# Ledger of designs, part 49: miniprotein binders against Mucin-6 (MUC6)

Target 1, 185 residues: Mucin-6 (MUC6), of Homo sapiens (Human) (q6w4x9r395to579)
Amino acid sequence: GHCSLEGGSFVTTFDARPYRFHGTCTYILLQSPQLPEDGALMAVYDKSGVSHSETSLVAVVYLSRQDKIVISQDEVVTNNGEAKWLPYKTRNITVFRQTSTHLQMATSFGLELVVQLRPIFQAYVTVGPQFRGQTRGLCGNFNGDTTDDFTTSMGIAEGTASLFVDSWRAGNCPAALERETDPCS

## First folded at step 23 (miniprotein)

Design db10 (from cb14 with E33K R50Q)
Fold by OpenDDE base, fold request of step 24:
Structure db10 (fold): chain B 185 residues (1-185), chain A 112 residues (1-112)
Amino acid sequence: as target 1 above (185 residues)
Amino acid sequence: DIREEVKKLLEEARKLIEEAKKAGDDQAVWLLKIAVRLLEEALKTGDPEQIAYALLFLAMALITAAEKRGDPKAVELLEKAQELLRKALEENNPELIKEAIKLIKEAAELLG
């Protein structure tokens, strides 16, 4: 399964359902029993301009009982809150730079993350087949059915992205907006 | 040239994967497989920068193996290699990459 966060506000689920939203919060991107130690992948969005429609992905966070890894354009921060030299590794997670513009997080448990740092901060999530039907969050449920990708954290299928996205907030943030904006903004 | 040297390291890395498997070092196997992939991709592009990043990862993977095997000399060599590679990236100096490769090769020989 491949999930993409592109163009600042666009998401394509594991089931290849595209949608967009404008939010300035941290959202659960991926949860699954297949992630060890109650692991979760999260996406941090923030304002990128003056307009409410000018929002963009600013960081990706992997959080578990064992690890906290924050990947942003400027740094990779781990459990101790300090920037780490790359490549970084734990028992089953490694973060490394592949190129000057691409960072990767690889795991031994079937989760892969590719982050494009520039010109636009974008993220690509890949999960192994063992994750099929066992994922939840903004990346969807990876069951081959796009019609139920907008399943909220409470297990309710929504017809619009806003309520779906809001249900996966990882903090107290304003409601997400569904607005059409320039893909480059 | 750097590419030829990297190809040699790639072969050594593959051998070390097998050794790690025999030793039951799953983490080393996992990391070395990534290193191999990165090196292969870097060789496709021929980009010295990408090669340097791949080598940084290889060094890290080998350090992981070396630490488990209790080979401080190998660790030292590889740490020095990482330092050189970081410097190479900062200075865009391919000569430092070559020096790093020498150290990595030496370390790989110790681990083989």
Scores: ipSAE 0.837, ipTM 0.931, lowest interface PAE 0.6, mean pLDDT 93
Fold by OpenDDE base, fold request of step 24:
Parts: C-alpha cells; sequence; structure tokens
Structure db10 (fold): chain B 185 residues (1-185), chain A 112 residues (1-112)
C-alpha cells in the first residue's frame, strides 16, 4: 500500500483515493496492530500563507511507547526531543538521508517513509501486505475499496473528507476545511 | 573509479548479510539489506553525493554488526570512514569518498 501527502494539502490513500483538505493540526496517518508498541504515524500541518486555504505539511512524526521520531521540514530529526545525526537507528527504525532532497525512514516491521524536502515538503508512506485491511487514519484502511476510506476514528464511514479528517486529529485544533478532490494534483 | 569500488563493497555487503544471518544478528541483516539497496540505487545515478550517503548508511550498519561481535577495530575504522564521508559531502571532495571506501573495505574484511 502506498499513501502520499503531496502539494501541501493533498492525500492519496493506500487504496488510491485522492482527496484534499486544509488543516492546521497533527493528524494520524496510520495506526495498525501491525505497528509494534502502539506505533502510529502522524502528519503535522501548519499555515503556510495568510488564508485558511494555505496550509502545508511541516513534519512527520512516528510515535510509539518508546520513540517519538520527528522529521521536520527544516531537515531536523529528533527522537524524544533530542536532535539526532543521520543516519540514525533504533532497534527497529532507521532514519537516513538518501539524496540531498530525500530522507527516508525504514523499519523492520513493514513501514517505509520517504520524505521529499524540496521544492515542497512531501511524504510517501508504504506498508507491506501484512497491513491489508488493518490500517486506519488519513491513509485509509487498505482493503482495496475506495468507498470506505473515509472511515472515522469511531468506525463510521463518511461521505466527505471533512468529518473524516477531523476525526483523526491528535489534539485540539481547528476544524479542517474541505475542498473538492483534484485527482490530477 | 568510485563506482567500481562501490560495486566491490556491494558484493561484500551481500556476503556480510549471510554472515549476519549465521550469527543471528537480525538487526544487522535488516540494516545491511537497506545498505545494499541504497548502494544499488546510488550506482544507478552515479552521483557521488548519493554514493556518499549510501556509504554512510553502510558504515552504520557495519558498526552495528561490529559492536555486537565485539570488534572495536572494525568500529574504529568505520567511524573514521563516516567522518571522511561527512567531510566529503561538505567539501564536495570525491577523493575523501575513496579514502572512506578503503576503510570500509578493511572493516568489512574483519567482519567477514
Amino acid sequence: as target 1 above (185 residues)
Amino acid sequence: DIREEVKKLLEEARKLIEEAKKAGDDQAVWLLKIAVRLLEEALKTGDPEQIAYALLFLAMALITAAEKRGDPKAVELLEKAQELLRKALEENNPELIKEAIKLIKEAAELLG
């Protein structure tokens, strides 16, 4: 499964459903029993302009019981608040620079992350086949059905992205704004 | 020729994966597999910078293995290699990459 965060406000789920939102919060991208130690992948969005529709991805966070790994748009990588030199590793996670514009997070449990630093901070999430039907969050449920990707944290399928996205907020943040999906973005 | 030397290291890394498997060092196996992939990708582009990044990762992977095996000499060589690679990136100096490769090769031989 491949999930992408592109163009500042566009998401394509594991099931290849594209949608767009504008929010300034931390959102859960991926939760799964397949992630050890209650692991979760999250995305941090912030305002990038003067209007509410100008939002962008500013960081990606992997959070577990043991680690809080933050990859920021300024190329700073931290774990539990401490800056780390790359390449960095834990027992089952590694963060490294592949090119001048690309960072990666690789894991031993089937989660991969590619972060493009320039010109736009973007992220690409890949999960192994063992994750099929066992994922939840903004990246969807990876079951081959796009019609149920907007399943909220409470297990309710929504018809629009707004309530879906808001349900996956990791904190108290303003409600996300929904725009029409542009599949060509 | 950096590319040629990297190809040699790539082969050595593949061998070391097998050694790590025999040793039951799952972490080393995992990291070395990533290193191999990175080296392969770097070879496709031939970009010295990308090669340097791949080598940095390889060095880290090998350090992980060396520490578990109790080989401080290998660790020392690899740490020095990392320093050279970082300097190479900073100075855009391919000669330093070559020097780092020598150290990595020596360390790999110790671990093989």
Scores: ipSAE 0.870, ipTM 0.946, lowest interface PAE 0.5, mean pLDDT 94
Fold by ESMFold2, look of step 23:
Structure db10 (fold): chain B 185 residues (1-185), chain A 112 residues (1-112)
Amino acid sequence: as target 1 above (185 residues)
Amino acid sequence: DIREEVKKLLEEARKLIEEAKKAGDDQAVWLLKIAVRLLEEALKTGDPEQIAYALLFLAMALITAAEKRGDPKAVELLEKAQELLRKALEENNPELIKEAIKLIKEAAELLG
């Protein structure tokens, strides 16, 4: 299973359903019982363009009871607020630089994250087969059926990306937009 | 040449995976397998920077094994290798990569 965050605002789910949104918030990308210690992968979006509504990915966060690993567009990696030299490891997680433009987080529990730092900050999430049908969040539910990938945090299938994305906000944030405002659209 | 030295080190890393399996050192096995993949990818490109990043990871994997075994000399050699590799990347100086490989090989011999 692959989920991608590309072009600043585009998402492709584990079931290959593409969508776009804009919002200034932290969003839950992935929750699963397969992640130890109540782990979750989150994405942070912030304003990026000249338009009031343009946003793009600025950080990816892995949060569990033990760790809060932040990979941000300023190329600094922290765990629990402390900057780390790369390569870095815990018992089950390692973060390292593969090239001048790419970082990777690998885990022993079947989650892998690749972050492109430049030219555009992008993220690629890979999960092993044990995650099938056991994921929630912006990356979808990984059940092979794209018709229910827009399932909200309350378990309701929505027809629009905006309502789906808004349900996965972590905090008090403005509602997301599916696309930039265009009076001709 | 650096590529040939990396190929020799890659074969040593594969042998150390088997030794870590026999010792029941699951974390070293996991990290060394990643290191082997990174070195293989770096050899495909031949890019000195990518080689240096892969060697930094290999050194971390070997430090993990050396610490579990209680081999402080191997740890010291590997930490010096990491320092050289970071300097090589900062200065674009591939000669420091050659020096780091020598230290990594010496540490690998202590662990094998």
Scores: ipSAE 0.771, ipTM 0.915, lowest interface PAE 0.8, mean pLDDT 88
Fold by ESMFold2, fold request of step 24:
Structure db10 (fold): chain B 185 residues (1-185), chain A 112 residues (1-112)
Amino acid sequence: as target 1 above (185 residues)
Amino acid sequence: DIREEVKKLLEEARKLIEEAKKAGDDQAVWLLKIAVRLLEEALKTGDPEQIAYALLFLAMALITAAEKRGDPKAVELLEKAQELLRKALEENNPELIKEAIKLIKEAAELLG
């Protein structure tokens, strides 16, 4: 299973369903019982221009009862608020630089994250087959069916990306929008 | 030739995975498998920067194994290798990569 967060606020789910949204919040990308210690992967989006429809990914966060790993566009990696030299490891998570432009977070529990730092901050999430049918969040439910990938935090399938994305907000922030004038911009 | 030295080190890393399995060192097995993948990828490109990043990771994986075994000399060699690799990246100086490989090989022999 692959999920991607790319420039222009584009997302592709584990079931390959593409969508776009515009919002400035922290969102739940992935929750699953396969993640230890109540783990969740989150994405932080912020304003990248003057228009409310100009938002971009600024950080990815892995949060559990043991760790809060933040990988931010300023290329700083922290765990529980402390900056870390790379390569970095815990018992079951490691973060390291693959190239001058890409970081990777690898885990022993089947989650992998690749972060492109430059030219545009982007993220690529990979989960092992044990996650099939057991994910929720912006990356979808990984059940092989794109028709219900827009399932909200309340378990309701939505027809629009904006309502789906808003349901996965993790903090107090404005509702997500879709650009009305040009759906491809 | 850095690529030939990396190929030799890759073979040694694969042997150390088997030793870590025998020792029940699950974390070292996991980290060394990642290091092997990174070295294989770096050999395909031949990019000195990518090689240096892969070697930095290998050194961290070996430090993990060395600390479990209580081998402070291996840890010292590997920390020095990491320092050289970071300098190689900062100075864009591939000769420091060769020096780091020598230290990593010496540490790997202590762990083998």
Scores: ipSAE 0.791, ipTM 0.923, lowest interface PAE 0.7, mean pLDDT 88
Fold by ESMFold2, fold request of step 24:
Structure db10 (fold): chain B 185 residues (1-185), chain A 112 residues (1-112)
Amino acid sequence: as target 1 above (185 residues)
Amino acid sequence: DIREEVKKLLEEARKLIEEAKKAGDDQAVWLLKIAVRLLEEALKTGDPEQIAYALLFLAMALITAAEKRGDPKAVELLEKAQELLRKALEENNPELIKEAIKLIKEAAELLG
């Protein structure tokens, strides 16, 4: 399964459903019982400065009871906010640079993240087959059916990206700005 | 030149995977397999910067094995190699990569 965050505001789910949204928040990208220690992958969006309503991806965060890894354009920060030299490892996670523009987070539990740092911050999530049917969040539910990929945090399938995205906010932040977020329906 | 030295290191890394399996060092096996893939990819491009990143990872994987084995000399060599590799990347100086490879080879022999 592949999920991508591209062009600042575009998402393609594990079931290949594309959509776009704008919002200033941290969102749950992926939750699954397959992630150890209540792990979750999150995406951070912030204003892009192009227009009043546009936002773009600025960081990806992995968080569990044991680990906190924040990947942004210039820095990888772990646990207590301490910047870390790469390559970095824990028992089951490693973060390293592949090239000057790309880094990778690899895990022993079937999650892989590749981050393009330049020219545009983009993220590519790969999960193993054990995740099939067992994911929640902005990357969808990975069940092979695009019509229910907009399933909210309450388990309700929505027809619009905006209601779906708002349900996956982490913390108390403003609702996503209402825009044409997905030309497909 | 550097590519040929990296090919020799890659062969040594593959041997060390087998030794880590025998020792039950699952983390070293996992990290060394990643290092082998990174080195193989770097050899395809021939890009000295990508080679340096792959070697930094290999050094970290070997430090992990050396610490479990209790081999502080190997750790010392590998940390010095990482310093040279970071300097090579900062200065865009591939000659430092060759020096780092020598240190990594010396450490790998201690662990082999």
Scores: ipSAE 0.706, ipTM 0.896, lowest interface PAE 1.0, mean pLDDT 86
Fold by OpenDDE base, fold request of step 24:
Structure db10 (fold): chain B 185 residues (1-185), chain A 112 residues (1-112)
Amino acid sequence: as target 1 above (185 residues)
Amino acid sequence: DIREEVKKLLEEARKLIEEAKKAGDDQAVWLLKIAVRLLEEALKTGDPEQIAYALLFLAMALITAAEKRGDPKAVELLEKAQELLRKALEENNPELIKEAIKLIKEAAELLG
């Protein structure tokens, strides 16, 4: 399964459903029992301009009981709150730079992350086949059915992205705004 | 020729994967496999910068193995190599990459 966060406000789910939203919060991208230590992948969005529609991805966060890894455009921060020299590794996670503009997080448990740092901060999430039907969050449920990708944190299927995205907020944030723009356009 | 030297290191890395398997060092196996992929990809482009990043990862993977095996000399060599590679990236100096490769090779020999 491949999930992409592109263009600042565009998301394509594991099931290849594209949608767009504008929010300034941290959202759960991926939760799964296949992630060890109650792991979760999150996306941090912030204002990139003055209008409500000017929002962009500013960081990706992996959080578990054992690890906290924050990947932003300028730095990688780990559990101790300090920027680390890359490559970085734990027992089953490694973060490294492949090129001057591309950073990767690789794991031994089937989660892969590619981050484009410049010119636009974008992220690409890949999960192994063992994750099929066992994912939750903005990246969807990875079951081959796009019609149920907008399943909320409470297990309710929504018809629009707005309520879906809001249900996956990590913390107290304003409601997200929905735009029906094709991310491929 | 940096590319030729990297090809040699790539072969050594593959051998070290087998050694790590024999030693039951699953983490080293996992990391070295990533290193191999990165080196292979870097060789496709021939970009010195990408090569340097791949070598940084290789050095890290080898340090992981060396620490578990209790080989401080190998660790020292590899840490020096990483320093050179970081400097190479900052200064855009391919000669420093060549020097780093020498150190990595020496360390790999100790671990093989």
Scores: ipSAE 0.834, ipTM 0.931, lowest interface PAE 0.6, mean pLDDT 93

Design db15 (from cb14 with E41Q K44R)
Fold by ESMFold2, fold request of step 24:
Structure db15 (fold): chain B 185 residues (1-185), chain A 112 residues (1-112)
Amino acid sequence: as target 1 above (185 residues)
Amino acid sequence: DIREEVKKLLEEARKLIEEAKKAGDDQAVWLLEIAVRLLEQALRTGDPERIAYALLFLAMALITAAEKRGDPKAVELLEKAQELLRKALEENNPELIKEAIKLIKEAAELLG
């Protein structure tokens, strides 16, 4: 399964459902019992320099009870707040450069992440077949059916990306609807 | 030639993968298999920068194996190779890649 986060805030789920959203928050991309130590993959979006209402991906975070690995657009990789030289490894995770513009995080538990650093910060998530039907988050549920990929954190399948995305916020941040109703926007 | 020397390293790395499997060293197998894939990809491009990044990863994989075996000489050689590779990338100097390959081959022989 492949999930992508591309420029213009475009997302394509594990089941190939495309959507777009704009929001300034950290969002849960992927949760699964297949990720050890309560692992989750998260995406951080922030305002872009192009327009007042547009946002773009600025970091990807892998968080578990053991690690908090942050790969950010400033090309710095940290684990638990400490900057790391690449290539970097833990027991079951490694982060390294493929090229001057691409980083990879590989794991022994079937999650792989490729990050394009330049010219636009983008991310590509790959999970092994053991994840089928066992994922939640912005990357969808990986069940071969696009009609329920917009399943919220409460387990409700939505027809719109906005409600789905807002349900996967990982922090205290305004809903996209609140920002869009701003009279000055 | 750098490409010929990398092909020789690939064969040595594949041998070390089989030895790691026999020893039950799952982490070394995992990391070395990644290293082999990275080197194969780098060879297809012929790009010295991609070769240097792949060799940095191979050196880290070999350090991991060397530390588990308690071989500080291999670790020392591999750390020196990584320093040369980082310098090669910073200076765009392929001759430093050749020097790093020599050190990696010496370390691989100690581990074989």
Scores: ipSAE 0.785, ipTM 0.919, lowest interface PAE 0.8, mean pLDDT 88
Fold by OpenDDE base, fold request of step 24:
Structure db15 (fold): chain B 185 residues (1-185), chain A 112 residues (1-112)
Amino acid sequence: as target 1 above (185 residues)
Amino acid sequence: DIREEVKKLLEEARKLIEEAKKAGDDQAVWLLEIAVRLLEQALRTGDPERIAYALLFLAMALITAAEKRGDPKAVELLEKAQELLRKALEENNPELIKEAIKLIKEAAELLG
């Protein structure tokens, strides 16, 4: 499954359902029993301009009982503090640069993350086939059905992205907005 | 040239993967497999930058293996290689990449 966060506020689920939202919060991208140590992948969105529609992805966070890895445009911070040098590795996770503008987080448990740092901070999540039907979050449920991708954290299928996205907030944040704007703006 | 040397390292890395498998070093296997993929990709593009980053990763992977095998000399060589590679990236100096490759090769020989 491939999930993409592009253009600042555009998401394509594992099931290839595209949607847009504008929010300034941390959201759960991916949770799954296939992730060890209660692992979760999260996306941090923030204001990128003055208008409510000017929001963008600013960081991706992997969090488990063992590890915390924050990938932002300017730095990679781990549970041991700011990583001075890449590549970084743990027992089953590694973060490294492919190029000056591309980072990758690779794991031994079937999760891959590619991050484009510039010109636009974008993220691409890949999970192995073992994750089929066992994912939840903004990236969807990876079951081949796009109609139920907007399943909330409470297991309720929503028709719109806003309530869906809001349900996956990792903290107290303003409600997400659905606006049809150019994601590259 | 750098490409030819990287190809040689790639072969060595593949051999070391097999050795790591025999040794039951799953982490080394996993990391080295990534290194191999990165090197292959870098070779396809011919981009010195990608090559340098791939080699950085290879060095890290080999350090991981070397530490488990108790080979401090290999670790030292590889750490120096990483320093050179970082400098190479900073200065856009391919000669430093070549020097790093020499160190990585030497370390790989110790681990083989």
Scores: ipSAE 0.860, ipTM 0.941, lowest interface PAE 0.5, mean pLDDT 93
Fold by ESMFold2, fold request of step 24:
Structure db15 (fold): chain B 185 residues (1-185), chain A 112 residues (1-112)
Amino acid sequence: as target 1 above (185 residues)
Amino acid sequence: DIREEVKKLLEEARKLIEEAKKAGDDQAVWLLEIAVRLLEQALRTGDPERIAYALLFLAMALITAAEKRGDPKAVELLEKAQELLRKALEENNPELIKEAIKLIKEAAELLG
């Protein structure tokens, strides 16, 4: 299972359903019973232009009861708020550079994440076959059927990406007006 | 030149994986298997920068094994190797990669 987060706010689910959305929040990419300690993978999006449709990925977060690993576009990696030298490990998670432009998070529980830092901050999520039919979030449900990949956090299959994505907001997002009160140029 | 030394390290790392399996050191097995994959990929490219990143990871994997065995000499060598590799990346200096490989080989012998 592969899920990608590419330029703009383009997503391709584990079942290969592509979509785009508009948002400046933290969203749940992936939840699953296969992730230990109530783990979840999250994506942070922010405004990348004048219009709300111009949003892009700025960070990826892995959160569990023990860890909060943040990989951000400024190329700093933290765990529980503390900056870490790479390569870095916990008992079951490791983060390291593949190259000067790519980071990888690998785990012993079947989740892998590759982050392209430059030229554009993008992320690629891979899960093992044990996750099949057991995922929820922006990456879809991994059941081999694209027609219900837009299942909301309430369990409702939506026909549009907008309602689906909004249901998976995970963090407090500043109001759009608040973020737009700063002067441009 | 560096590629021949990396091939020798790969052979040693594969042996240490088998030893870690016999010892039941699941974390070392997991990390060393990643390190072997990274070194194989780096060797195919021949890129000194990619080799240095893979060696940094290998050193971390070996530190994990050395700490479990209580071998502070191996840890010391591996930490020095990581310092050299970070400097090699910062300065684009492949001679420092060669020096780091010597330290990693010495540490691997202590763990073998």
Scores: ipSAE 0.784, ipTM 0.918, lowest interface PAE 0.8, mean pLDDT 87
Fold by OpenDDE base, fold request of step 24:
Structure db15 (fold): chain B 185 residues (1-185), chain A 112 residues (1-112)
Amino acid sequence: as target 1 above (185 residues)
Amino acid sequence: DIREEVKKLLEEARKLIEEAKKAGDDQAVWLLEIAVRLLEQALRTGDPERIAYALLFLAMALITAAEKRGDPKAVELLEKAQELLRKALEENNPELIKEAIKLIKEAAELLG
């Protein structure tokens, strides 16, 4: 399954459902029993301009009971809050640069993350087949059905992206705004 | 020729993967396999930048193995190699990549 966060506010789920939202919060991208130590992948969005519609992805965070990895445009920060020289590794996670503008997080448990740092901060999440039907969050449920991708954290199917996205907030933040999927807007 | 030297390192890395498998060092196997893939990708383009980043990863993987084995000499060589590679990237200097490769080869021999 492939999930993408592109163009600042565009998301494509594992089931290939595209949608757009504007929010300034941390959201759960991926939770699954297949992630060890209660692991979760999260996305941090912030204002990129003056208007409420000017929002963009600014960081990706992997958090478990054992590890905290924050990937931003400028640095990679780990458990102790210190920026690490890359490549970085733990027992089952490694973070490294492929090029000056592309960074990757690889794991031994079937999660891969590729991040384009510049010119636009974008992220691409890949999970192995063992994750099929066992994922939740903004990346969807990876079951081959796009119609149920907007399932909330409480298991309710929503018809709009805003309510769906809001249910996956990892902190206290304003409600997300739904916009039409238009690359030019 | 950097490409030819990297090809040689690839072969050494593959050998070390087999040794790691025999030793039951799953982490070393996992990291070295990534290193091999990165080097292969870098060789497809021949881009010195990609090669340098791939070598940085290889050095890290080998350091991990060297630390487990208690080989401080290998660690020292590989850390120096990483320094050279970082400098190579900053200065866009392929000669530093060549020097780093020599150190990585020497370390790999100690670990083989």
Scores: ipSAE 0.861, ipTM 0.943, lowest interface PAE 0.5, mean pLDDT 93
Fold by ESMFold2, look of step 23:
Structure db15 (fold): chain B 185 residues (1-185), chain A 112 residues (1-112)
Amino acid sequence: as target 1 above (185 residues)
Amino acid sequence: DIREEVKKLLEEARKLIEEAKKAGDDQAVWLLEIAVRLLEQALRTGDPERIAYALLFLAMALITAAEKRGDPKAVELLEKAQELLRKALEENNPELIKEAIKLIKEAAELLG
């Protein structure tokens, strides 16, 4: 299963459903019981131009009870707030440079993340087959079709990306009315 | 030149994966298998920069194994190799990659 976060706030789910949104928040990309220690993958979006419709990915975060790994567009990697030299490892996660422009996070539990740092900060999420039907978040539910990929955090399948994306906000964000997503995305 | 030395080092790394499996060192197996894949990918490109990043990772994987075995000489060699590789990347100097490979090979022999 592949999920991508590409320039201009474009997302393609594990079931290949594309959409776009225009938010400035931290969003849950992926939750799954397959991720140890209550792990979740999150994406941070911010404004990238002069209008609210110009938003882009600025960081990816892996959060669990043991780790908070942040990969930022400024090319700094931290774990639990401490900057790390690359290559970096924990017991079951490693972060390293593939090239001067690409970082990878690899894990022993079937999650892989590739981050393109330049020219545009983008992320590519890969999960093993054990995740099928067991994911939630902006990357969808990985069940083999697109009819319910827009399932909200309340378990409701939506027909529009905007309600779906808004439901997956995490952390302390400005009110949704101040940071509307594109209803056509 | 670097390509042939990386191929020799890959053969040594594959041997060390088998030794780590016999020792039950699951983390070393996991990291060394990633390192082998990275080196194979880098060889397909022939890009010294990708080779250097893959070798940095291999050195970290070998340090992990060396620390578990309590081999401070191997750790020292591998840390020096990482320093050379970072300098090679900073200076865009592939000749330092060859020196780093020599140090990694010496460390691998201590661990094998």
Scores: ipSAE 0.763, ipTM 0.913, lowest interface PAE 0.9, mean pLDDT 87
Fold by OpenDDE base, fold request of step 24:
Structure db15 (fold): chain B 185 residues (1-185), chain A 112 residues (1-112)
Amino acid sequence: as target 1 above (185 residues)
Amino acid sequence: DIREEVKKLLEEARKLIEEAKKAGDDQAVWLLEIAVRLLEQALRTGDPERIAYALLFLAMALITAAEKRGDPKAVELLEKAQELLRKALEENNPELIKEAIKLIKEAAELLG
């Protein structure tokens, strides 16, 4: 399964369902029992302009009971809050540069993350086949059905992206907005 | 020339994967597999930058293996190689990449 976060506020789920939202919060991208130690991949969005519809991805966070890895445009920060020189590794996670503008997080448990740093901060999530039907979050449920990708954290299928996205907030944040905007913007 | 040397390292890395398997070092196996893929990709493009980053990763993977085996000499060589590679990237200097390769090869020989 491939999930992408592009254009600042555009998401394509594992099931290839595209949608847009505007929010300024941390959202759960991916949770799964296939992730060890209650692991979760999260996306941090912030304001990128003056309007509420001007939001962008500013960081990706992997969080588990054992690890915390924050990938931003300028640095990679780990558990102790220190910026690390790359490549970085733990027991089953590694973060490294492919190029000056591309980072990758690789794992031994079937999760891959590619991050484009410039010119736009974008992220691409790949999970192995063992994750099929066992994912939840903004990247969807990876079951081959696009119609139920907007399943909330409570297991309810929503018809709009805003309610879906809001259910996956990791904290108290403003409500997300659903706008019909150009996917390339 | 760099490409040829990287090909040699790639072969050595594959051998070291087998050694790591024998040693039961699953982490080393996992990391070295990634290193191999990165090197292969870098070779396809021929981009010195990609090669340098791939080598940085290889060095890290080998350090991981060396530490578990208790080979401080190999670790030292590889850390020096990483330093050279970082400089190579900063200065866009392929000669430093060549020097790093020499160190990595020496370390790999110690681990093989």
Scores: ipSAE 0.859, ipTM 0.941, lowest interface PAE 0.5, mean pLDDT 93

